# VHH binders against Actin patches distal protein 1 (APD1): the designs that were tried, part 5

Target 1, 316 residues: Actin patches distal protein 1 (APD1), of Saccharomyces cerevisiae (p38281)
Amino acid sequence: MAFLNIFKQKRGDEASQLSAKGREEISQSIKICKSDDAANEHSCSGDCKTEIEEGEQAFAKLKIEHETPLLNSSKTPKIHFVVPTSQIDWQHDACLEDPKSVQYKISQWCDKNSAKFSNVGTGKTLNCAVSSLPKDIMDIDVMRGTKNNVLILPYFIWLNDLRSDDVEATLDGLVPDLLDENISREKLLETRPNVAVARERAFVFICSHTTRDKRCGITAPYLKKVFDSKLQEHGLYRDNSDYRAEGVKIAFVNHVGGHKFAANVQIYLRNPNTLIWLGRVTPTIVPSIVEHLIVPEEPTLPFPEKVRCIKKYQSW
Below, E stands for the ipSAE of ESMFold2; O stands for the ipSAE of OpenDDE; V2 stands for 0.75 times the mean of E and O plus 0.25 times the DockQ between their complexes.

## First folded at step 1 (VHH)

Design c8 (framework vhh_8cml_1; at its last look DockQ between E and O 0.28; V2 from the best seeds 0.00; counts 0 for: pae E 8.3 > 2)
Fold by ESMFold2, look of step 2:
Structure c8 (fold): chain B 316 residues (1-316), chain A 126 residues (1-126)
Amino acid sequence: as target 1 above (316 residues)
Amino acid sequence: EVQLVESGGGLVQPGGSLRLSCAASGRTFSSYAMGWFRQAPGQEREFVALISWSGDSTDYSDSAKGRFTISRDNAKNTVYLQMNSLKPEDTGVYFCAADLEYYGSDYFNPAEYDYWGQGTQVTVSS
């Protein structure tokens, strides 16, 4: 289609921005696809094709920064706390909206404690984000924001029933245990009844934070439609009511930094345990991302020039 | 986006004091960790001080410890560097910088910062 041809021309220019050293750096975390094969394996049927066309038309109206190389334009998290809000947009400082909220307390904890863990574990930062993942609207404390379940990546666990006034004490205990290579997953789960396994093979987070940058808000719904359609073809799509194991959950998220590189997509693979944060993602490349990076047990990366950061974590 | 503007530089005698200010403009100041860096002619930018977004945590280079104090006033969107007991070796252009990703393990590295000011000159000479 016309958008595919335009993509191939623009991709050639962007791909040249990634140096041989940068490709070596990425290859330490994941095998890289051949460039032409990645583009040629784009396939999509039914509504997915029309969703790509509609998305590309909306995306074409945006000014996206294409001159800066993307690699190392973001930091890999050591721990990424993802807080359900059932929302797709938030105030500019998303986790700081409400000082009594779980996400505020987690952000505050991360701010105070980052230096304490700088020498342990894999990754650089302690992050808190909010997401469109569902919260339990039937629980009054959850509706007030003072209680929630929290997804903890890359560990693929849920910390359940976390009250905002318990965040400091809970994380003071939990985070050192998560970062301790000598504490097995089984031991941690046995001693912490509020911690449960996330059963998804992957999470895909698409930045939707319109209040922070309208480009993210405009692009995110179109990307989600294409991801959803492609994952449904593979039987891997999991909506909010579908808890079957080994699927893929897609959610909207906030992030900090580099919104001019829209669209931003963070992909957490459980096995091999890997974060791939992509920038400048467009609807046309989504099928290739799904086919090469998400579906196979041995993933390959189709567009290394779009990596903002990447990290392979130790299997937990 | 965020713009950072430094001020307060100048010429001082050894042993003197200066207070640098970094005014931030844009939607938010309170979500960024903020740092000060300095660059002497012919040298790379080097870390001076860091303050967390809440202001509860600070860090300093070895050369700044005990002489410099970083602080922030989120109501004024400003971060400060109080520099006391200045030495000729403190001469250089001082930059403020913002780290958007809340917490970085390599905050001593200039590459970890997303926004930079234009710099303000500090000269310490007899």
Scores: ipSAE 0.012, ipTM 0.467, lowest interface PAE 8.3, mean pLDDT 84
Fold by ESMFold2-Fast, scan of step 1:
Structure c8 (fold): chain B 316 residues (1-316), chain A 126 residues (1-126)
Amino acid sequence: as target 1 above (316 residues)
Amino acid sequence: EVQLVESGGGLVQPGGSLRLSCAASGRTFSSYAMGWFRQAPGQEREFVALISWSGDSTDYSDSAKGRFTISRDNAKNTVYLQMNSLKPEDTGVYFCAADLEYYGSDYFNPAEYDYWGQGTQVTVSS
């Protein structure tokens, strides 16, 4: 009950920060839950309940910034490259750690080519991140970092067997086609044998970059435990060896900015194609996020006051 | 990872020019995006300009576009802000800042920057 009372107090304080204009902005991308009480009262049983309690105890010890309104404290990418590393923490420079790596070459390509795409959207929105998604440990080039499979969001595609030396030529061809509204997914895939559909219903990325900020490192594992348990209840959980369609993958990502708003969670939904980026996510609200946002065929948003940015992308 | 020291500020008449420099110490300079922010008396710190870690990408506030140019020399661990056609409203303390993960962050927000200089005063008056 103590945790519930603390949760209700913090929820009420944060909800007051979301303006009517902000609520309208969010509603352009996703339907907001009609009842906050219904969204907040979802609970776990067994291990999940213990995981929430342990997580709330860990969160209570952290200095989290609660005064600043979250909406528009981050920006939505036009393209988000997510590179598997099998790691849950990275060196301070993350993607720039090794100049020979796929993620370094993608980051360099994003930087070099940002100006070419400035006219098709607001600001510099080409992003490269590393993740705990699994890499092929049996492939020596993958282990060296010079070859990898790269997840491309919000397009829900895998660019497979990408070599560091091929990044520039490959992305020079692929990215303009991805950003062209007149090119269908079927047409894009027709000529690209190394491009495959990502069959997941959703990807959930939790910032775990301990080397950059301890709050991210401390909070992320507790959130993942609750997400994993709740998704298992719905038959949607997929471990690193399970590639069945229509499941949900929870992974850790490197520093995403705004670590004072820990925990940071980026949720990509495939249908409708939407990014919901949340701050101040706690173990207590994870069940409601799963039940209302991830599981339903028609998702609804339970905690709009926790949105840092949101975008509904073009259907593909 | 990086320590920043600004220089080049001073008093200039309206329409004049100044070149600000930010010297970085530390071995990770070339992996950081570098920004310039300014703070006028009684105001909050506001974004002025950004340059990416490679130097291939830049961004400017609306007030700086067309008048200011940000550049960097990674061999010298220095970032520059060339300020032309200065106006009285450009008066303020100019800060250099470093942001490693700027593509994922709101780089207009001072809170997203990892390291800051002490600032250099720019005064535009007759």
Scores: ipSAE 0.194, ipTM 0.597, lowest interface PAE 4.3, mean pLDDT 83
Fold by OpenDDE, look of step 2:
Structure c8 (fold): chain B 316 residues (1-316), chain A 126 residues (1-126)
Amino acid sequence: as target 1 above (316 residues)
Amino acid sequence: EVQLVESGGGLVQPGGSLRLSCAASGRTFSSYAMGWFRQAPGQEREFVALISWSGDSTDYSDSAKGRFTISRDNAKNTVYLQMNSLKPEDTGVYFCAADLEYYGSDYFNPAEYDYWGQGTQVTVSS
């Protein structure tokens, strides 16, 4: 009972950090759920409760910054390239670890083309991230890093079998098409055999980059457990061997920024096509996030005070 | 560990120019994005400019945009800040910062940087 009260008090303080204007801004992208609704659905079945408790204990030992307002503390991506690595931690400069790798080449491309696309499309940044998404361990070129599948968000497409040597040429063609509002997803798919639709209803990325910040490394696994447990209750959990559509993928990512606001969680919803980037996510609130934001056909946002940035993109 | 040493600061008249340099120690300079920050007396440290590891991408604060240019020479392990059309409000200690993963979305936040120089004083006064 006392632990719930501490969370309420901290929630009160954080809630006070979101201005009316900020709330209005968020509401333009997504409906905010009622505070009472958000608070009441902290329930997860059996093992999930234990996971939450254990996680909260771990979180309590961490120094997390709680004073700085979160809203607009991050920039929304124009394109977010996510590269599978099957890893949960990476070198300090994760994408630059191997110059021969696909993620390196993509990062290079992003750097070269950031200015070119600065005023094109929705969002601000061209980002490349590495993730714990599974890579094809049976493919030697993938294992060498010279080939990989790349998830492209918020477009919810896979670029399959991308080779390092072909990254520049491929993206030179693909990215303009993606950013062109006149080009439909269908047309894109028809013209590009190596592009496929991501069948997931949502992607959840949790920063776990321990090498960069231990807080991320400590918090991420606890959050993932709670997410997974809650998603299982709804039949939305997908392991690496489950290829059923309309699931939710929970993955770790390298440093996304704002480590002082750990845990950082990026949620990409396919419908509506929306990114919700949250900071200071704790195990206790994860069930509510799943219940209100991920599970429903019409998502509502719990804990708007935890939003670092939010963007609704064009629906495909 | 990366050590950063700023130089090039000084007193300049409004409308004048300065070029700041930041020399980095270590072998991994080219792996880090580099940033410039400044801090006026009694103010918080604020973002001025960023350059990616490759040098191919840059960003500026609104106040710096159009007047300042960040560049780098990886062969010399040095990042530069060319400051033109300086204004009194540009007065402050300028800091070089490193260890930014460019893929972060909040590179304007000082907390994202792990290595800092000692700073160099820039004073714009008539």
Scores: ipSAE 0.424, ipTM 0.753, lowest interface PAE 2.0, mean pLDDT 90
ESMFold2 (binder alone), look of step 2: mean pLDDT 80; pTM 0.814

Design c9 (framework vhh_8cml_1)
Fold by ESMFold2-Fast, scan of step 1:
Structure c9 (fold): chain B 316 residues (1-316), chain A 123 residues (1-123)
Amino acid sequence: as target 1 above (316 residues)
Amino acid sequence: EVQLVESGGGLVQPGGSLRLSCAASGFTFDDYAMGWFRQAPGQEREFVALISWNSGSIDYSDSAKGRFTISRDNAKNTVYLQMNSLKPEDTGVYFCAADEFYSGTYWSEYDYWGQGTQVTVSS
């Protein structure tokens, strides 16, 4: 009972922080839900309801910053490299832990080449992140970190069997082609046998980097439980062994900045190709996010006041 | 012309304190998040602290948390780093950086950089 009152009060305060101009900016990328649709509680059955209640109790104990307007508090990537680690937490500088690793080499390549691509393509940054997505534990080079499969967003492709020593040559060839809007997906793939389409309809990344901030570590598991339960109701949930197309993968990611705005959630939709990066995500709003943003063929955004950044990418 | 000019570095003994300042000019200071980064000898540049345009959001590295305090004065176009309980491992060149968005800990994403100020912690 008490947490519903807290939800309504916090939402009223946060909604007032989003200007009419900010709403218009967001609407260029995605349709915003009618207030009534977003405000109505989406019913959860069984474990989902219990998980929301337990999560809200955990969230109530945390100091989360509620005063700062969120829109434009983060940068949209031109390319976001996501490296599987099978881990849910990492050292302070996750991509820099091992200079021989694929993620280290990608991070260094991004730093070296960011200025070269500053005026090319859609978005601002070249970003390398690590994730809890599964790595092949049967491959010794993968276990050593010197080989991996790398998810490339917003392009929804896998760059498979990438070796750390090959990163520079591979990305020097691949990235200009990815950012060239005149090169189709089919043309890009015809000469690259190690590049495959990611068949998920969406990826949801929750910051869980406990070593950076305990709020991320505390909030991320509670959000994942509610996302998992709600996606299971729609037949969209996929665990690490489930390779069926058109599902949703939820994974933990390393530090994304702004952990005072916990929880931080990055949602990549394949069609239309869109990144929605949310702050201050709570268990109570997860069902509405799933129902309005992830499940529909034509997504709508229920809580625009929680957007840190948003970008609609070119159809690929 | 955009300029970020750091000052306040120097030599201190372990357990000592230093206050770094960064004076900004040539851009609208109160529209930018400000960060401090450091680079130790033979190492890559690493995040230390970050403060949003209105001081509403502040982030620290785990090594800085509890010992360092970042603050800003928008009227003076200046960001500060108060460093207490300094350790030999805090030795490095400290850089001030400006970020149009609050992008966090990735130094490559920052828009403007100072030239750095040396901090040495030794007996």
Scores: ipSAE 0.000, ipTM 0.222, lowest interface PAE 13.5, mean pLDDT 83

Design d1 (framework vhh_7sr4_2; at its last look DockQ between E and O 0.01; V2 from the best seeds 0.00; counts 0 for: pae O 13.7 > 2, placed apart)
Fold by ESMFold2-Fast, scan of step 1:
Structure d1 (fold): chain B 316 residues (1-316), chain A 120 residues (1-120)
Amino acid sequence: as target 1 above (316 residues)
Amino acid sequence: EVKLVESGGGLVQPGGSLRLSCAASGFTFSSYAMGWYRQTPGKQRDLVADITSGGSTKYGDSVKGRFTISRDNTKNTVYLQMNSLKPEDTAVYYCAAKYRWGSTYYFDYWGQGTQVTVSS
């Protein structure tokens, strides 16, 4: 109850920062929830309530920036490469840590080719991120970092068995075909046995990069606990060994920028194909995000005042 | 909405032929291995035939040389051509869509089954 009263007061202040034009912009990509529906969904069952209370106590000790309007404080990716590392923290420049690694080669490829694709596809940037998603510990080249399976969003595909020495040639061939509206998913995948569909309903990435900012490291585990508990209630939770279809993967990612707006959460929905990037995410609002945005077949957005950027991609 | 719809089952005399079809919708068919499995009452489902996304085939020992599995990715359909049918081939035949991750297959989707009866 006490946290709900404080939450309602803070939400009123943040909601006033979102302009009518900003609300209209968000509505082009997703239907916004009624404010009262989102605010009244403060409960969850079992351990979830305790996890929210513990998380809110931890968050209350942190200095988070609440004054700046969030909308358009980040850019939507045209392609987002997500590289599994099994780690929850990384060196300061995570993708540049090892020049022999798959993520190093992808990051260099993105820098080299950003201008080439500026007028093609949906979104603005070519991004390479590392994540806590599991890498194959039984493969010696994967353990060395010279081979990996790479998640490619918003396309919801896995580029499997990618070797660091093959990155440039592979992406030079694959990326133009991904951005070509005349090439169907089925035809693209039929000719590429190393490319597989990612069958997850959604991916949720929480910035946990402690080496960049301690607020990210402190907030991310508390959010993940609440997401995990709420997803378990809906039968959507998947652990690192569970690749059953139609589940949700929660993972930690390296620095995304705007750490003053902790916690930063990037949500990719497969259907409709949408990225929702949120700032100032707290444990109290996670149940509403799961119930209104992730679980329904027709997603609706609670707390539009927390959107940093949003993009609805083409169906595929 | 995902669907696997089997057709082509029925009653046939020993030595006869049947062609089973499984029409798939609601998922990226070309990314899945497709299989035919059969079950008699009180027994577990056994592999009859499967075909990978790349077209490689595998058959159960009892059906090798008599049955042929094929797929048409443009029609999202997998087929089982059954020749020289024997009474022991009598079973409910199920279509399955299998996703491969590493060395593991996940049986994501199953059809409702179609009855094949081989009898005089």
Scores: ipSAE 0.168, ipTM 0.608, lowest interface PAE 5.1, mean pLDDT 86
Fold by ESMFold2, look of step 2:
Structure d1 (fold): chain B 316 residues (1-316), chain A 120 residues (1-120)
Amino acid sequence: as target 1 above (316 residues)
Amino acid sequence: EVKLVESGGGLVQPGGSLRLSCAASGFTFSSYAMGWYRQTPGKQRDLVADITSGGSTKYGDSVKGRFTISRDNTKNTVYLQMNSLKPEDTAVYYCAAKYRWGSTYYFDYWGQGTQVTVSS
């Protein structure tokens, strides 16, 4: 039965698929852990251990693809717009649910402008995503879907009070400035009163889009429980109502591609400003991810074979 | 380390003027609304003046027309020009940094305060 799977997942079957060239590519963005550090240094106790056991039992029932090497199976964004919806599942094309919505307008803007910026900035794509991050329910126009605050990564900023009718004009001005390495963070924020820093040290997005693939819907809640528990041990957990500085926000996100590589987890670190997109994440490895990648001021990567893509962005 | 350091307080006669300064460091100043609050012993802190990151201002009713808040983002400093001072303006004045998300404001940082005394 699944006794060994419940308490410890062996790393070795995937590790041989990461070439020396692939490992070198990853090392340009982040220091890679020694194997002993990744496997044995971080136990979990109390409720966290129980949550790992329950999650591993649920994961054991799923058929997840393990033969294809993960590195470069996804593209790094230049800009990743993340729109709060307070939802954990969406229609198949999530940003297109409501043509009046902020996320619809952003998605259309990204499609229209993707080629325009192909030769500037770091990363490859302009992306719009929706998330379980909370809507400001105190605002009637937000409740109607025609206004929202939008998280903009990897820049770690909130674009506040964005109306759907203003999306094109706003992004036509903001995005070139974000991609201009000659415009300082301080100047950009000073000249744009609706833009504020995001105070989180990291965001963790777990694909939960059940309508697109049931594996994401099944796996995401179990991973979130283990992340939450481990972050609480470090005083870094921030629920949806908690915007205190220097914490970690964990949220569900719509389809990210590669459902056969579930569970998919996108990790944005503020400093050093880095995206690490992991596939085949299981509850057992979450404590090591938290301890090595998220908690330290100088992060190290414990499972390089699980990287789908990685990018270290210019410091902001 | 985050610091808000007030200065410019002191003793002044009624009708006089003072200029308070609040120097900020250790956080992204331009992302924060800044405010001045005052407190008399045994009472709650009262809003004196507030300025958003975009420069919009609000004033407490008792100081409107007499006090002016301003900010200099190049110096990470907020100022309170206090004119036509009255004995009821006597208090400890605190600088505060407020983070906005949506409709909610969070008081993230406070200064140590500077004493203003209006007396003959």
Scores: ipSAE 0.073, ipTM 0.561, lowest interface PAE 6.4, mean pLDDT 86
Fold by OpenDDE, look of step 2:
Structure d1 (fold): chain B 316 residues (1-316), chain A 120 residues (1-120)
Amino acid sequence: as target 1 above (316 residues)
Amino acid sequence: EVKLVESGGGLVQPGGSLRLSCAASGFTFSSYAMGWYRQTPGKQRDLVADITSGGSTKYGDSVKGRFTISRDNTKNTVYLQMNSLKPEDTAVYYCAAKYRWGSTYYFDYWGQGTQVTVSS
């Protein structure tokens, strides 16, 4: 009972770092939980509690920076390309590891076109990430990296069977359409047979890039376990063989910036179409995140002081 | 503990040279892009030069041809050779460690800064 009280004191200090202005800013994108509501929903099943405890012990050994305000410490993506690799760690330059790979080509495309789209659409950055999402291991071209499916957020679409050689031509056409508010999702799907809707309710990306920072490598697995456990309680858990719709995918991603704010968690909600990027996430708060942000039809944010950036996008 | 410690700043005459050093500790230096930034009172912090983990360099327009950034991973140190210094180069110079995510770099660590003053 005594160990739970020590964690409460650190939470108070973080909350004080979010200004009234910051809260107001966040509230424009999502409803913030009442202070009393966030504290009461930390309950998970017996196994989940054990996982939290173990995780907290591991976290306690890590030096996490707590002084720097988190809000606006990251940029909201205009487009976030997420490439499946079935890996949980990557080389230092994860997307640049293989010049023949889809992620390499996408990354290069993003760099080349960042300025071009700087004032177009919602969000600020074009980003490519690699993830632990499963790749098709039965496809030799996928295994070679020259072909892959690409998740495109916040649009919740899959670009299927994208080949490295076709990345430039494909994205030259697709990205302008995505950023054009006059082009409906239906039209996009109709005109592009290789584009499909992502059926997930939400995507949760946890930075696990151990090669970059051990704190991410250490924290990510513990968070994932708690997320998985909590999602299972609600029937929202999906393993790699479960293709049922309306689940939540928890995946690892390469470094997203801000190791000092470990753990970093990016939450994409489909409805409302919102990105919540959190820093300094701990196992203890994960149940509340699931209960308030992911499970309800109307999400509420339990820990606004942990927000690095938040953006509500147009709903499709 | 993560530390970035800048050194080499000081007072120099116009046309003179300085070499700044930033010694890093407490993190995997070789995994980070490193950068030098400068700031004057009341103004934003601007990029002077950065160098990727792979050694690619970028310079601010005002310092191109005069400044050179380099790194020594064996010493966990990034350097800024500043030649042909001008009064407008007067600023606090900061060392930063940053990481690339896709097309965007994010700052993880900052030094405390070192004062560079160019004056007759």
Scores: ipSAE 0.000, ipTM 0.222, lowest interface PAE 13.7, mean pLDDT 88
ESMFold2 (binder alone), look of step 2: mean pLDDT 83; pTM 0.827

Design d10 (framework vhh_7sr4_2)
Fold by ESMFold2-Fast, scan of step 1:
Structure d10 (fold): chain B 316 residues (1-316), chain A 121 residues (1-121)
Amino acid sequence: as target 1 above (316 residues)
Amino acid sequence: EVKLVESGGGLVQPGGSLRLSCAASGFTFSDYAMGWYRQTPGKQRDLVADIYSGGDTKYGDSVKGRFTISRDNTKNTVYLQMNSLKPEDTAVYYCAAPEYDILTWDYYDYWGQGTQVTVSS
């Protein structure tokens, strides 16, 4: 396989899809890497190199749509609820699997309330996703799905011990305050003992929803292995038992739309508070993403032609 | 199996009107946003209009004030009323629906086969 030649050709083809206006739009949220820096393969040895090679072989067998420009093929949420399930795959309609579950109630609340927090004609801006993040298997209500801890992005907070029966009352109170630009983090948390700051520097979510599309299921584990190895090199990797602050959590998420653009990767950076949603992510570009976007205190974006949507949120 | 079937296209003179219909099946229609897009040969699909589950609407700049999107949840159908048609409205019109559990507004995973609208004398 001539991966280097394939990489160079696809990079050139995809880069031509990003207009000058699109590049300027992205530049409003993040500094773009110089093309020479972004396009070079970063040194990767031992397991990392092997994982890239294995991943590229798996990706080469898949039909991925390469012709459509990606920018604005998805929309950034005002709020993204991420519910731990400890699962890496879900039923076709992941949040609707169990009407008594926390994720079902959050999803229905989002549908009911999206218009209240959106301008006319902007559509749904509240998102509920499930993830492979760990749930407490020792808690019977958590195992039944009627209680959970919910990650709320881009705010980098955990809403702990949320019961499905309490979702409407809790979110009716919390969400208006989260969206109020005049309410500080300290003020928001003042009366909410069940809300805690998430201390991770970043979350990386890879769509793995095999039941929805096999390309997501096949690609996601290969990308995770490369992310894990590269983050371990930098001391930023955190497994499910590692609660140290300032690390990076990699998790799988349910279907995010655009499975034809596999792999889909959503990267939330805490400082500056930014969502970078990428399509057509391959094992070969993961080291560049880690080195330029995730590791530095001042992130820069490699491969802007792979951005589906991007938003720099207010500092929190 | 999600299925979207468009109808109502045809040939019309400038200044005329057409009403497009899209019959949807295989999903809980009332929970979905629905959209109309159009494509001319060699171009990407452009937004014509979206209608959200709550009834809010969004229109492409070129059609504002001339086209109206609506839905009938009892019939699982979305409509596009096109008035004051111009030659530049000539395109294949596509009905679109997103995946059920995805709260994205401008990505549609399900597309109809398309219906041709031609505006000429």
Scores: ipSAE 0.000, ipTM 0.209, lowest interface PAE 11.6, mean pLDDT 81

